VH-VL binders against q8rxn5r50to198. Designs and how they scored, part 2

Target 1, 149 residues: q8rxn5r50to198
Amino acid sequence: GKIFFISQTGTAKALAQRLHELCASNDIAFDIVDPHSYEPEDLPKETLVLFIASTWDGGKPPKNGEFLVNWLGESAEDFRVGSLLLSDCKFAVFGVGSRAYGESYNAVAKELSSRMIGLGGLEMIPVGEGDVDDGELDRAFQDWCDGVI
Short names: E, the ipSAE of ESMFold2; O, the ipSAE of ESMFold2 at other seeds; V2, 0.75 times the mean of E and O plus 0.25 times the DockQ between their complexes.

## First folded at step 6 (VH-VL; framework fv_burosumab)

Design s1a (at its last look DockQ between E and O 0.52; V2 from the best seeds 0.00; counts 0 for: pae O 9.8 > 2)
Fold by ESMFold2, look of step 6:
Structure s1a (fold): chain C 149 residues (1-149), chain A 123 residues (1-123), chain B 106 residues (1-106)
Amino acid sequence: as target 1 above (149 residues)
Amino acid sequence: QVQLVQSGAEVKKPGASVKVSCKASGYTFTDYYMHWVRQAPGQGLEWMGIINPSGGSTSNAQKFQGRVTMTRDTSTSTVYMELSSLRSEDTAVYYCARDLYGSGKYWGAFDIWGQGTMVTVSS
Amino acid sequence: AIQLTQSPSSLSASVGDRVTITCRASQGISSWLVWYQQKPGKAPKLLIYAASSLQSGVPSRFSGSGSGTDFTLTISSLQPEDFATYYCQQYDSFPTFGPGTKVDIK
């Protein structure tokens, strides 16, 4: 399995490390992946992926995940790709955002989920919605982790 | 040798269903998408759909939505295509065909074909 | 759906002739085009994929060219075993096939 962190400020990376440790304590092996160094064309070969993704100002992905997010969007619009590309892939997404962004609240996480589903991926649990400003982030993350495991 | 061997000819009445099998050998069955293509007598070729044998997920041509079901059995390396509510215009040779590109991002070129199964629908 | 046309619909040629068959797409398909050969009573056989890539085991007298909307299959020196119907097929989207070109040897 792979845990992708999409983070400009490191919050999503820290959460990815916590998830990795939790999975290891339950004998579930994952690799933590910076999508900047990941070839998106390899994603169809993955059978289990977890995303922890921050939303940047204006609903944009952090720089390290920009290419992967764009690749998913372009693939979802590519007629040849269809709903089979990720059909062997189970996934879950946790978003790190702020309700201060209004309509852009956790937009990257929601886009990831939508694109993964459109490409045939099997969503394990609903998108986790973390808010860095409401004091509930750690509890929301823990609840999401409990659902993944 | 890479080979696709299909089940024998079928004669059906309108309204019935038909299930055609396609047994793969000589390669890793789950590494390659499988397609179904048909050809009415004296006419051209028509793509029906695709199955990923690994997980069994399918995508069908819109014309056949609701009438075609594709399945597979990985223990026997066999794919199946079932066409229901048969009509006289469904009379055709039905082919299974392996995708040249395996089960990756791009697909749609067919490098290995089964011998074909004639399905005749008549009253 | 992307429609393909082929020209000519049929032709007759002598052994040794150079034969050219064209395929035209209703919209640009880059180089995502296949050529198949089908003999009577048999399944299609892949000749060319990606517009110009020769499939393993196919004689070098077969070649493909073109991109965008216009594509050509060429048989440089027609042989008796080349009597068949030739189909183009695009895979820029869900596959569609051309109507075929029947090649008869005189």
Scores: ipSAE 0.019, ipTM 0.650, lowest interface PAE 7.6, mean pLDDT 88
Fold by ESMFold2 at other seeds, look of step 6:
Structure s1a (fold): chain C 149 residues (1-149), chain A 123 residues (1-123), chain B 106 residues (1-106)
Amino acid sequence: as target 1 above (149 residues)
Amino acid sequence: QVQLVQSGAEVKKPGASVKVSCKASGYTFTDYYMHWVRQAPGQGLEWMGIINPSGGSTSNAQKFQGRVTMTRDTSTSTVYMELSSLRSEDTAVYYCARDLYGSGKYWGAFDIWGQGTMVTVSS
Amino acid sequence: AIQLTQSPSSLSASVGDRVTITCRASQGISSWLVWYQQKPGKAPKLLIYAASSLQSGVPSRFSGSGSGTDFTLTISSLQPEDFATYYCQQYDSFPTFGPGTKVDIK
């Protein structure tokens, strides 16, 4: 499996490392992946993918995830690769956001989930919604992790 | 060498089913989508459907909905196509064909073809 | 479904001739078109993909051009082994094939 972090300031990366440690302690092997260095055309070959993604800069993905998120958007608009592209891939998404930004709250995580589903991906659990400003981020993340594990 | 080797010719009566096999070799079987295409004697080519051999997901041409079933066995690198409720107009050569873009977005250019399996439906 | 037509349906030509075959799509398909060659009793052979990309091992006398709805396969100098039926096929959506163009010896 692969754990992708999409992070500007390192919060999503740190949560990905925590998830990786939880998986390893349960004998579940994952690679932590920076999507900047990942070839998106390899994604259809993945059978289990976890995303931890922050929303940044007006609802946009952090730079390290920009190419992957754009690739997913382009693929979802290409009707010839529709629901079969990711049909063998199970996934889950946890978002790191802030309710202070209203409609942009966890926009990247929600977009990732929507695009993965539109390409045939099998969502394991609902998008986890973390809020960096409400003091509940760690609880939300732990609840999501418990659902994934 | 990349090859697709199909099962032998079959003669069937109307109403029967036929199951054609297609064994892949020389490449990673689960990396490439597989298509089935048929050709009636003296006629052109007709696409029947596609299977993702990694998880077994399929999509069939509308004409064959409810009559064609595609499966695979990853341990033998083999794809199967079963066509049920056969009629005389199903007499054709049936080809398996590998998608050129196995991990990509474009399901539809076929770079490697099986040798073909003649299926004759005769009363 | 995207319908393809081919022109001509058949032609006779001599060795050394320049041969041009056209394929027309019922709607725009960008460059998502392939050309196949098929000889009697044999499976089709991929010649050209993405409208103009020559498949490995295919002689350079074959070329493809076009985009949108109008596509052309050209054989610059016809050889004896090129007498066959040529099919176009689109892959902008679920695959459909043209009806074929037979190239016969004059």
Scores: ipSAE 0.006, ipTM 0.555, lowest interface PAE 9.8, mean pLDDT 86
ESMFold2 (binder alone), look of step 6: mean pLDDT 93; pTM 0.949

Design s1d (at its last look DockQ between E and O 0.02; V2 from the best seeds 0.00; counts 0 for: pae E 15.7 > 2, placed apart)
Fold by ESMFold2 at other seeds, look of step 6:
Structure s1d (fold): chain C 149 residues (1-149), chain A 123 residues (1-123), chain B 106 residues (1-106)
Amino acid sequence: as target 1 above (149 residues)
Amino acid sequence: QVQLVQSGAEVKKPGASVKVSCKASGYTFTDYYMHWVRQAPGQGLEWMGIINPSGGSTSNAQKFQGRVTMTRDTSTSTVYMELSSLRSEDTAVYYCARDLYGSGYYWGAFDIWGQGTMVTVSS
Amino acid sequence: AIQLTQSPSSLSASVGDRVTITCRASQGISSWLVWYQQKPGKAPKLLIYAASSLQSGVPSRFSGSGSGTDFTLTISSLQPEDFATYYCQQYNSFPTFGPGTKVDIK
């Protein structure tokens, strides 16, 4: 399995490390992956993928995730290649966002989920919606982790 | 003789669900993706979604997300489409259609069509 | 979503006439266009795929041309069995269909 962190300031990375520790405690092996160093064409080979993603200015992904997110968007709209490209891949997404962004609240996480589903991915649980402004981020994350494991 | 045979016409009330079957014969069922397309009376065609019969994974048109469920049974070579929370605008002929390309690829061109299933939604 | 339009919406023609039907896409779709024929009470029948490739078993009087946004279906010499409605459909992305062109006997 792979845990992707899409983070600029390190919050999503720290949560990914926490998730990795929880998985290891349950004898579930995952690799933590910086998507900057990941070849998106390898994603169809993955059977279990977890995303921890923050949303940056203008609803954009952090720099380390831009290539992967763009690749997913382009692939999801290329019906010639196939809308079931990821049909063997189970996934879950947790978003790190702020309701102060309004319509951009957790936009990257929501886009990731929509694109993975559009490419045939099997969503394990609903998108986890973390809000850095409401003081409930750790609780939301733990609840999401409990649902994944 | 490649053939898709669908279940018979249905009459439903608003708010109900309908499940249409599509039985494939004359080819290897799991080699070809299956699509669902509908056509309201006197109107054009509308794509609803796609299923990979090998693994059963699906992708639905955004308009129908949350209301359409596609499944398959490989032992009977049959695909099912269930549409829930029916309303009068769902009155249409529903077709299953085989993707032109098989064996793990799909394009969205349809070479074999079922005969169609009329679903009428009336109060 | 990619919108398709067709021209004309209907036409009347005689046996032996040359008939052309146009399909226009709202954005470039390369050559990823199909043409179907549909008769009343029947499922659509594939005629042309990839803009110009004739499906097996379809008479050679049918041909397709075009790329990008503008496509045509041509019937070189109309036959009695060709009176039907013709639809274009793109598969560059999620499938969308044109509104159809009805071909009637004059």
Scores: ipSAE 0.000, ipTM 0.508, lowest interface PAE 14.6, mean pLDDT 85
Fold by ESMFold2, look of step 6:
Structure s1d (fold): chain C 149 residues (1-149), chain A 123 residues (1-123), chain B 106 residues (1-106)
Amino acid sequence: as target 1 above (149 residues)
Amino acid sequence: QVQLVQSGAEVKKPGASVKVSCKASGYTFTDYYMHWVRQAPGQGLEWMGIINPSGGSTSNAQKFQGRVTMTRDTSTSTVYMELSSLRSEDTAVYYCARDLYGSGYYWGAFDIWGQGTMVTVSS
Amino acid sequence: AIQLTQSPSSLSASVGDRVTITCRASQGISSWLVWYQQKPGKAPKLLIYAASSLQSGVPSRFSGSGSGTDFTLTISSLQPEDFATYYCQQYNSFPTFGPGTKVDIK
């Protein structure tokens, strides 16, 4: 399996590392992947994918994930892409956001989930919604991890 | 109607080169990667390489690296495969095949095949 | 490189028979497997992709199953036009092909 972190300030990367350690403690092996170095066209070949994604400034993805997120959006709108492109891919998404962004709250995580589902992906659990401003980010993340494991 | 039409059979001597053409019609040529696959008489299939017809980028199987050159001409919707330093073991039917997934993406699965081009290498 | 094997290498069957062909990969390939049909002197024809997705225009008597390393092509009721050689091919990495299974008339 693969854990992708999409991070502006390093928070999503740190959570991805924590998820990796938790999976290893439960004898579940994952590779942590910086999407900047990942070819999005390999995604249909993946069977299990976990995303830890931050949202920043106007609902935009951080730079390291911009190409992957845009590729998913374009694929979901491409009339030649079937709704089964990712049908063998199980996934889960945890978002790192702030309710101060209003409608952009966890927009990247919600976009990822919507596009993965629209391309046939099998969502393991609902999108995890972390809020950096409410003091409960760690608990929200741990609850999400427990659901994934 | 989507079609791939290949050039005719070739007979070559060892050490020569052969260039096989594959003309696409019925779809947007630059949206789909093209592959080359060969089949020796009475044998199975062997993947040779892939070309992105949009920019002309290629990737070749290691076995053929240094001997195969793939090119395309977008004005005629045609891909070419040139195999140099021919050996008798290169006697085969050569197929072009369209990648199943389009729009600048590829799977490595082939939904449309050319009719094949027999290349015979004999002294 | 990912090696594929097929079994049986050949078989004889009658019209109406149920036929099962197996493909095994040397390592996990998820569901990234295709099945082709090839008749003598003709190009291969795509039957099934992504292990179980039937290509448009392929009769429903063809079906595919499996994931990981073990895959099966099933023809539920053979027809005269189904006598051919069947190849599996993986696309989890650069393509490799199985050696083929020849299906002949008894």
Scores: ipSAE 0.000, ipTM 0.498, lowest interface PAE 15.7, mean pLDDT 85
ESMFold2 (binder alone), look of step 6: mean pLDDT 92; pTM 0.948

Design s1f (at its last look DockQ between E and O 0.92; V2 from the best seeds 0.00; counts 0 for: pae O 6.7 > 2)
Fold by ESMFold2, look of step 7:
Structure s1f (fold): chain C 149 residues (1-149), chain A 123 residues (1-123), chain B 106 residues (1-106)
Amino acid sequence: as target 1 above (149 residues)
Amino acid sequence: QVQLVQSGAEVKKPGASVKVSCKASGYTFTDYYMHWVRQAPGQGLEWMGIINPSGGSTSNAQKFQGRVTMTRDTSTSTVYMELSSLRSEDTAVYYCARDLYGSGKYWGAFDIWGQGTMVTVSS
Amino acid sequence: AIQLTQSPSSLSASVGDRVTITCRASQGISSWLVWYQQKPGKAPKLLIYAASSLQSGVPSRFSGSGSGTDFTLTISSLQPEDFATYYCQQYNSWPTFGPGTKVDIK
């Protein structure tokens, strides 16, 4: 499996590392991946993908995930690609955001889920929604991890 | 080398179903989408649907929604197409066809075709 | 769904003739267009994909051109084995086929 972190200041990356350690403790092997260096055309080959994604200014993805997120958006709207591209892929998404963003709260995580589903991916559990400002981030993350494992 | 071999001709009554098989050989079965296309006698071609043989996911043409089911058996490299609630208008040659682009980003051109299976629906 | 038309619906030609067949799409399909050849009792055979890319093993007398809505298949010097029905098919979206163009010997 692969754990992708989409992170500006390191919060989503740290959570991805925590998830990776938890998976390893349960004898579940994952590679932790910076999407900046990942070739999106390889995504159809993945069978299990976990995203930890923060939302940046204006509802945009952090720079390290921008290419992958844009690729997913372009693919999901390309009629020739269709809904079978990711049909072998199970996935889950945890969002790291702030309700101070209003309508943009965890927008990247919600977009990732929508695009993965539109390309045929099987969502394992609903999008996890963490808020860096409400003191519940760690609890929300742990609950999401429990559902994934 | 690379070939698709289909099951033999079928004669069916209206309301019945038919299941046509398509056995692939000479390539990695799970790397290529498979399509089904039919052709009524003396008529043109009509696309029915696509299956990803790796996971078994399908997308069907609107006209056949609810009537066509595609499955596969990876141990025998075989795809199946079942058409239910048959009508006389379903009399046609049914082809399986391999996607030129494999199971990658793009799809919809058909480079290898089976020999065809005649399905006749009559009372 | 994207509808395709073909022109002419049939034609008669002699060996050695240059043959041109046109396919028109009801909306833009970029270059996502295929040409197939089909002989009686046989499965279709892929000739051209992506509007102008010649499939491996297809003679160079076959060529395709066009983009958007108007596409052409050309046979530069017709051979006896080229008498068949030719279909265009788009794959810009859910695949659809043209009605075919029958090329007969005269």
Scores: ipSAE 0.033, ipTM 0.672, lowest interface PAE 6.5, mean pLDDT 89
Fold by ESMFold2 at other seeds, look of step 7:
Structure s1f (fold): chain C 149 residues (1-149), chain A 123 residues (1-123), chain B 106 residues (1-106)
Amino acid sequence: as target 1 above (149 residues)
Amino acid sequence: QVQLVQSGAEVKKPGASVKVSCKASGYTFTDYYMHWVRQAPGQGLEWMGIINPSGGSTSNAQKFQGRVTMTRDTSTSTVYMELSSLRSEDTAVYYCARDLYGSGKYWGAFDIWGQGTMVTVSS
Amino acid sequence: AIQLTQSPSSLSASVGDRVTITCRASQGISSWLVWYQQKPGKAPKLLIYAASSLQSGVPSRFSGSGSGTDFTLTISSLQPEDFATYYCQQYNSWPTFGPGTKVDIK
């Protein structure tokens, strides 16, 4: 499996490291992946993918995830790709956002989920919604992790 | 050598079902989408649907929704197409065909075809 | 669904003739078009994919051209084994086939 972190300030990366440690404690092997260095065309080969994704200025993905998020969007809009591309891929998404942004709250995580589903991905649990400003981010993340494992 | 070998001809009555097999050899079965295409006697070709043999996911042409089921058995490298509630207009040669591009982002050109299976539906 | 038409529906030709078959799509399909050859009682054979790419093992007398809505298959010098029916097929979306062009002996 692969754990992708899409992070501006390091919060999503730190959460991805915690998830990796938790999976290892349960004898579940994952690679932690910076999507900046990942070839998006390899994604159809993955069978289990976990995303920890922050949303930043204007609802945009952090720079390290920009190419992967854009690739998913373009693929989902391409009629020739269809809903079979990711049909063998189970996934889950946890978002790191702030309710202070209103409609942009966790926009990247929601887009990832929508695009993965549109390409045939099998969503394991609903998008986890973390809020950096409410003091409950850690609890929200732990609840999401419990659902994934 | 790459080959698709289909089951033999079938004669069926209206209302019955038919299941046609397509056995692949000479390549990695799960790396390529498989398609089904039919051809009524003296007529052109008609696409029926596609299966991803890795996980078994399918997409069928609208005309056949609810009547066609495609499955596969990876241990025998075999794809199956079952057509139910047969009518006389379902009389055709049924082909399996391998996608040229494999199971990647693009699909829809067919480079290897089975020999065809004649299905005759008559009263 | 994208409809394809072919012209002519049939033609008669002699060995050595240059043969041109056209395929027209009801909407733009970029270059996502294939040409197949089919002989009676046999499965179709892929000749050309992506409008102009020659499949391995297909003789160079076959060529394809076009993009958008108008496409052609050309046989530069017809051989005895080329008498067959030729189908175009698009894969810009859900695959659809043209009605075929039968090439007969004159």
Scores: ipSAE 0.030, ipTM 0.668, lowest interface PAE 6.7, mean pLDDT 89
ESMFold2, look of step 6: ipSAE 0.026; ipTM 0.656
ESMFold2 (binder alone), look of step 6: mean pLDDT 94; pTM 0.957
ESMFold2 at other seeds, look of step 6: ipSAE 0.023; ipTM 0.650
ESMFold2 (binder alone), look of step 7: mean pLDDT 94; pTM 0.957

## First folded at step 7 (VH-VL; framework fv_burosumab)

Design s2a (at its last look DockQ between E and O 0.72; V2 from the best seeds 0.00; counts 0 for: pae E 7.2 > 2)
Fold by ESMFold2 at other seeds, look of step 7:
Structure s2a (fold): chain C 149 residues (1-149), chain A 123 residues (1-123), chain B 106 residues (1-106)
Amino acid sequence: as target 1 above (149 residues)
Amino acid sequence: QVQLVQSGAEVKKPGASVKVSCKASGYTFTDYYMHWVRQAPGQGLEWMGIINPSGGSTSNAQKFQGRVTMTRDTSTSTVYMELSSLRSEDTAVYYCARDLYGSGKYWGAFDIWGQGTMVTVSS
Amino acid sequence: AIQLTQSPSSLSASVGDRVTITCRASQGIDSWLVWYQQKPGKAPKLLIYAASSLQSGVPSRFSGSGSGTDFTLTISSLQPEDFATYYCQQYYSWPTFGPGTKVDIK
């Protein structure tokens, strides 16, 4: 399995590290992955992926995830790409966002989920929606982790 | 040797269903999308749909949505196509065909074809 | 849906002739075009994919060219085993086939 963190300031990365440790303590082996160093064309080979993704200003992905997010968007819009591309892939997404962004609240996490589903991926649980401004981020994350494990 | 072997000819009455099988051999069954294509007598080819044999996900041509069901059995490396509510215009040779590109990002060229299964719909 | 037409619908030719068949798409399809050969009672056989890439085991007298909307299959020197019907098919999107071109002797 793979845990991808898409992080601007390190919050999503720290949560991904916490998830990785939790999986290991339950004998579930995952690789923690910076998407900057990941080749997106390998994604169809993955059977289990977890995303921890923050939304940056303007609803944009952090820089380290920009290539992967763009690749997913381009693939979903490309008529030559089969609608079954990720049909063997189970996934889950947790978003790190702020309601101060309004309609951009957790936009990256929601986009990831939408694109993965559109390419045939199986969403294990609903998108986890964390809010850094309401004091409930850690609880929302733990609840999401409980659903994934 | 890579090959696709289909079930034998069928004669059906209008309103019935037909289920055609396609057994794959000589390659990793779950690595390649499988397609179904038909050809009415004296006419051209018509794409019906695609199945990913790994997870069983399918997409059908709009013309056949609601009437065609594709399934597979990974233990026997076999795909199935069932066409329901048969009409006389469904009389055709039905082919399974393997995707040249495997089950990856690109798809839609067919490098290996089954021998075809004649389905005749007659009263 | 992307419609394909083929020209001519049929032709007669002698062994050794150069044969040219065209396929036209209703919209641009880049190079996502295949050519198949089909003999009576047989399944189609892949000749050319990606407009110009020759499938393994296909004789070099077959070639494909074109991009966008206009594509050509060429048989440089027709052989007795080449009398068949030839189909183009696009895979830019959901596959559709051309109506076929029948190549007859004499």
Scores: ipSAE 0.058, ipTM 0.685, lowest interface PAE 5.8, mean pLDDT 89
Fold by ESMFold2, look of step 7:
Structure s2a (fold): chain C 149 residues (1-149), chain A 123 residues (1-123), chain B 106 residues (1-106)
Amino acid sequence: as target 1 above (149 residues)
Amino acid sequence: QVQLVQSGAEVKKPGASVKVSCKASGYTFTDYYMHWVRQAPGQGLEWMGIINPSGGSTSNAQKFQGRVTMTRDTSTSTVYMELSSLRSEDTAVYYCARDLYGSGKYWGAFDIWGQGTMVTVSS
Amino acid sequence: AIQLTQSPSSLSASVGDRVTITCRASQGIDSWLVWYQQKPGKAPKLLIYAASSLQSGVPSRFSGSGSGTDFTLTISSLQPEDFATYYCQQYYSWPTFGPGTKVDIK
């Protein structure tokens, strides 16, 4: 499996490292991946993918994940690609955001989920919604992790 | 050598079902989408649907929704197409065809074809 | 659904002639077009994909061109073995085929 972190300030990366450690302690092998160094055309080959993705302002993905997020959006809107591209892939998404942005709250995580589903991916659990401003981020993340395992 | 070998000709009565097999060899079966295309005698070609043999997911042409079922058996590298509620206009040669692009982002060009299976619906 | 037409419906030509077959789409399909050759009693054979990319093992006398709505298949010097029906097929959306062009050798 792969754990992708899409991180602006390092929070999502740190959470991805915690998830990796939790998976290892349960004998579940994952690689932590910076999407900046990942070839998106390899994604259809993945059978299990976990995303930890930040959204802080404007609804934009952090720079390190921009190419992958754009590739997913472009692919999901391309009629040619259809719902078979990721049909062998199970996934889950945890978002790191702020409720202060209203409709942009965890927009990147929600977009990832929508695009993965539209391309045929099987969502394991609902998008995890973390809020950096409410003091409950770590508990929300742990609850999401428990659901993934 | 890459090859698709189909089951033999079938003669069926109206209202029956037919199941055509297509056995792949010479390549990694689960890496390539498989299509079904038919051709009525003296007529052109008509796309019926696509299957991803890795997980078995399918998409059928709207014309055949409710009547066509595609399945596969990865242990024998075989794809199946079953057409139900047969009518005389279903008389055709049925082809399986491999997608040129594999099972990736793009699809819809057919580089390897089976020899065809004649299905005749009569009486 | 995207409809394809082909012109001419049939033609006769001599060995050595340049033959051009056209395919027109009912809407823009970029370059997502295939040409197949089919001989009597045989499955179609892929000649050209992506409008102009020659499939491996296909003689170089075959070429394809066009984008958008208008596409051509050209056989630069017709050979006796080129007697066949030629189909275009789009894959911009759910695949549809042209009605075919029958090429007879005089």
Scores: ipSAE 0.026, ipTM 0.654, lowest interface PAE 6.6, mean pLDDT 88
ESMFold2 (binder alone), look of step 7: mean pLDDT 94; pTM 0.958
ESMFold2, look of step 8: ipSAE 0.018; ipTM 0.639
ESMFold2 (binder alone), look of step 8: mean pLDDT 94; pTM 0.958
ESMFold2 at other seeds, look of step 8: ipSAE 0.052; ipTM 0.686

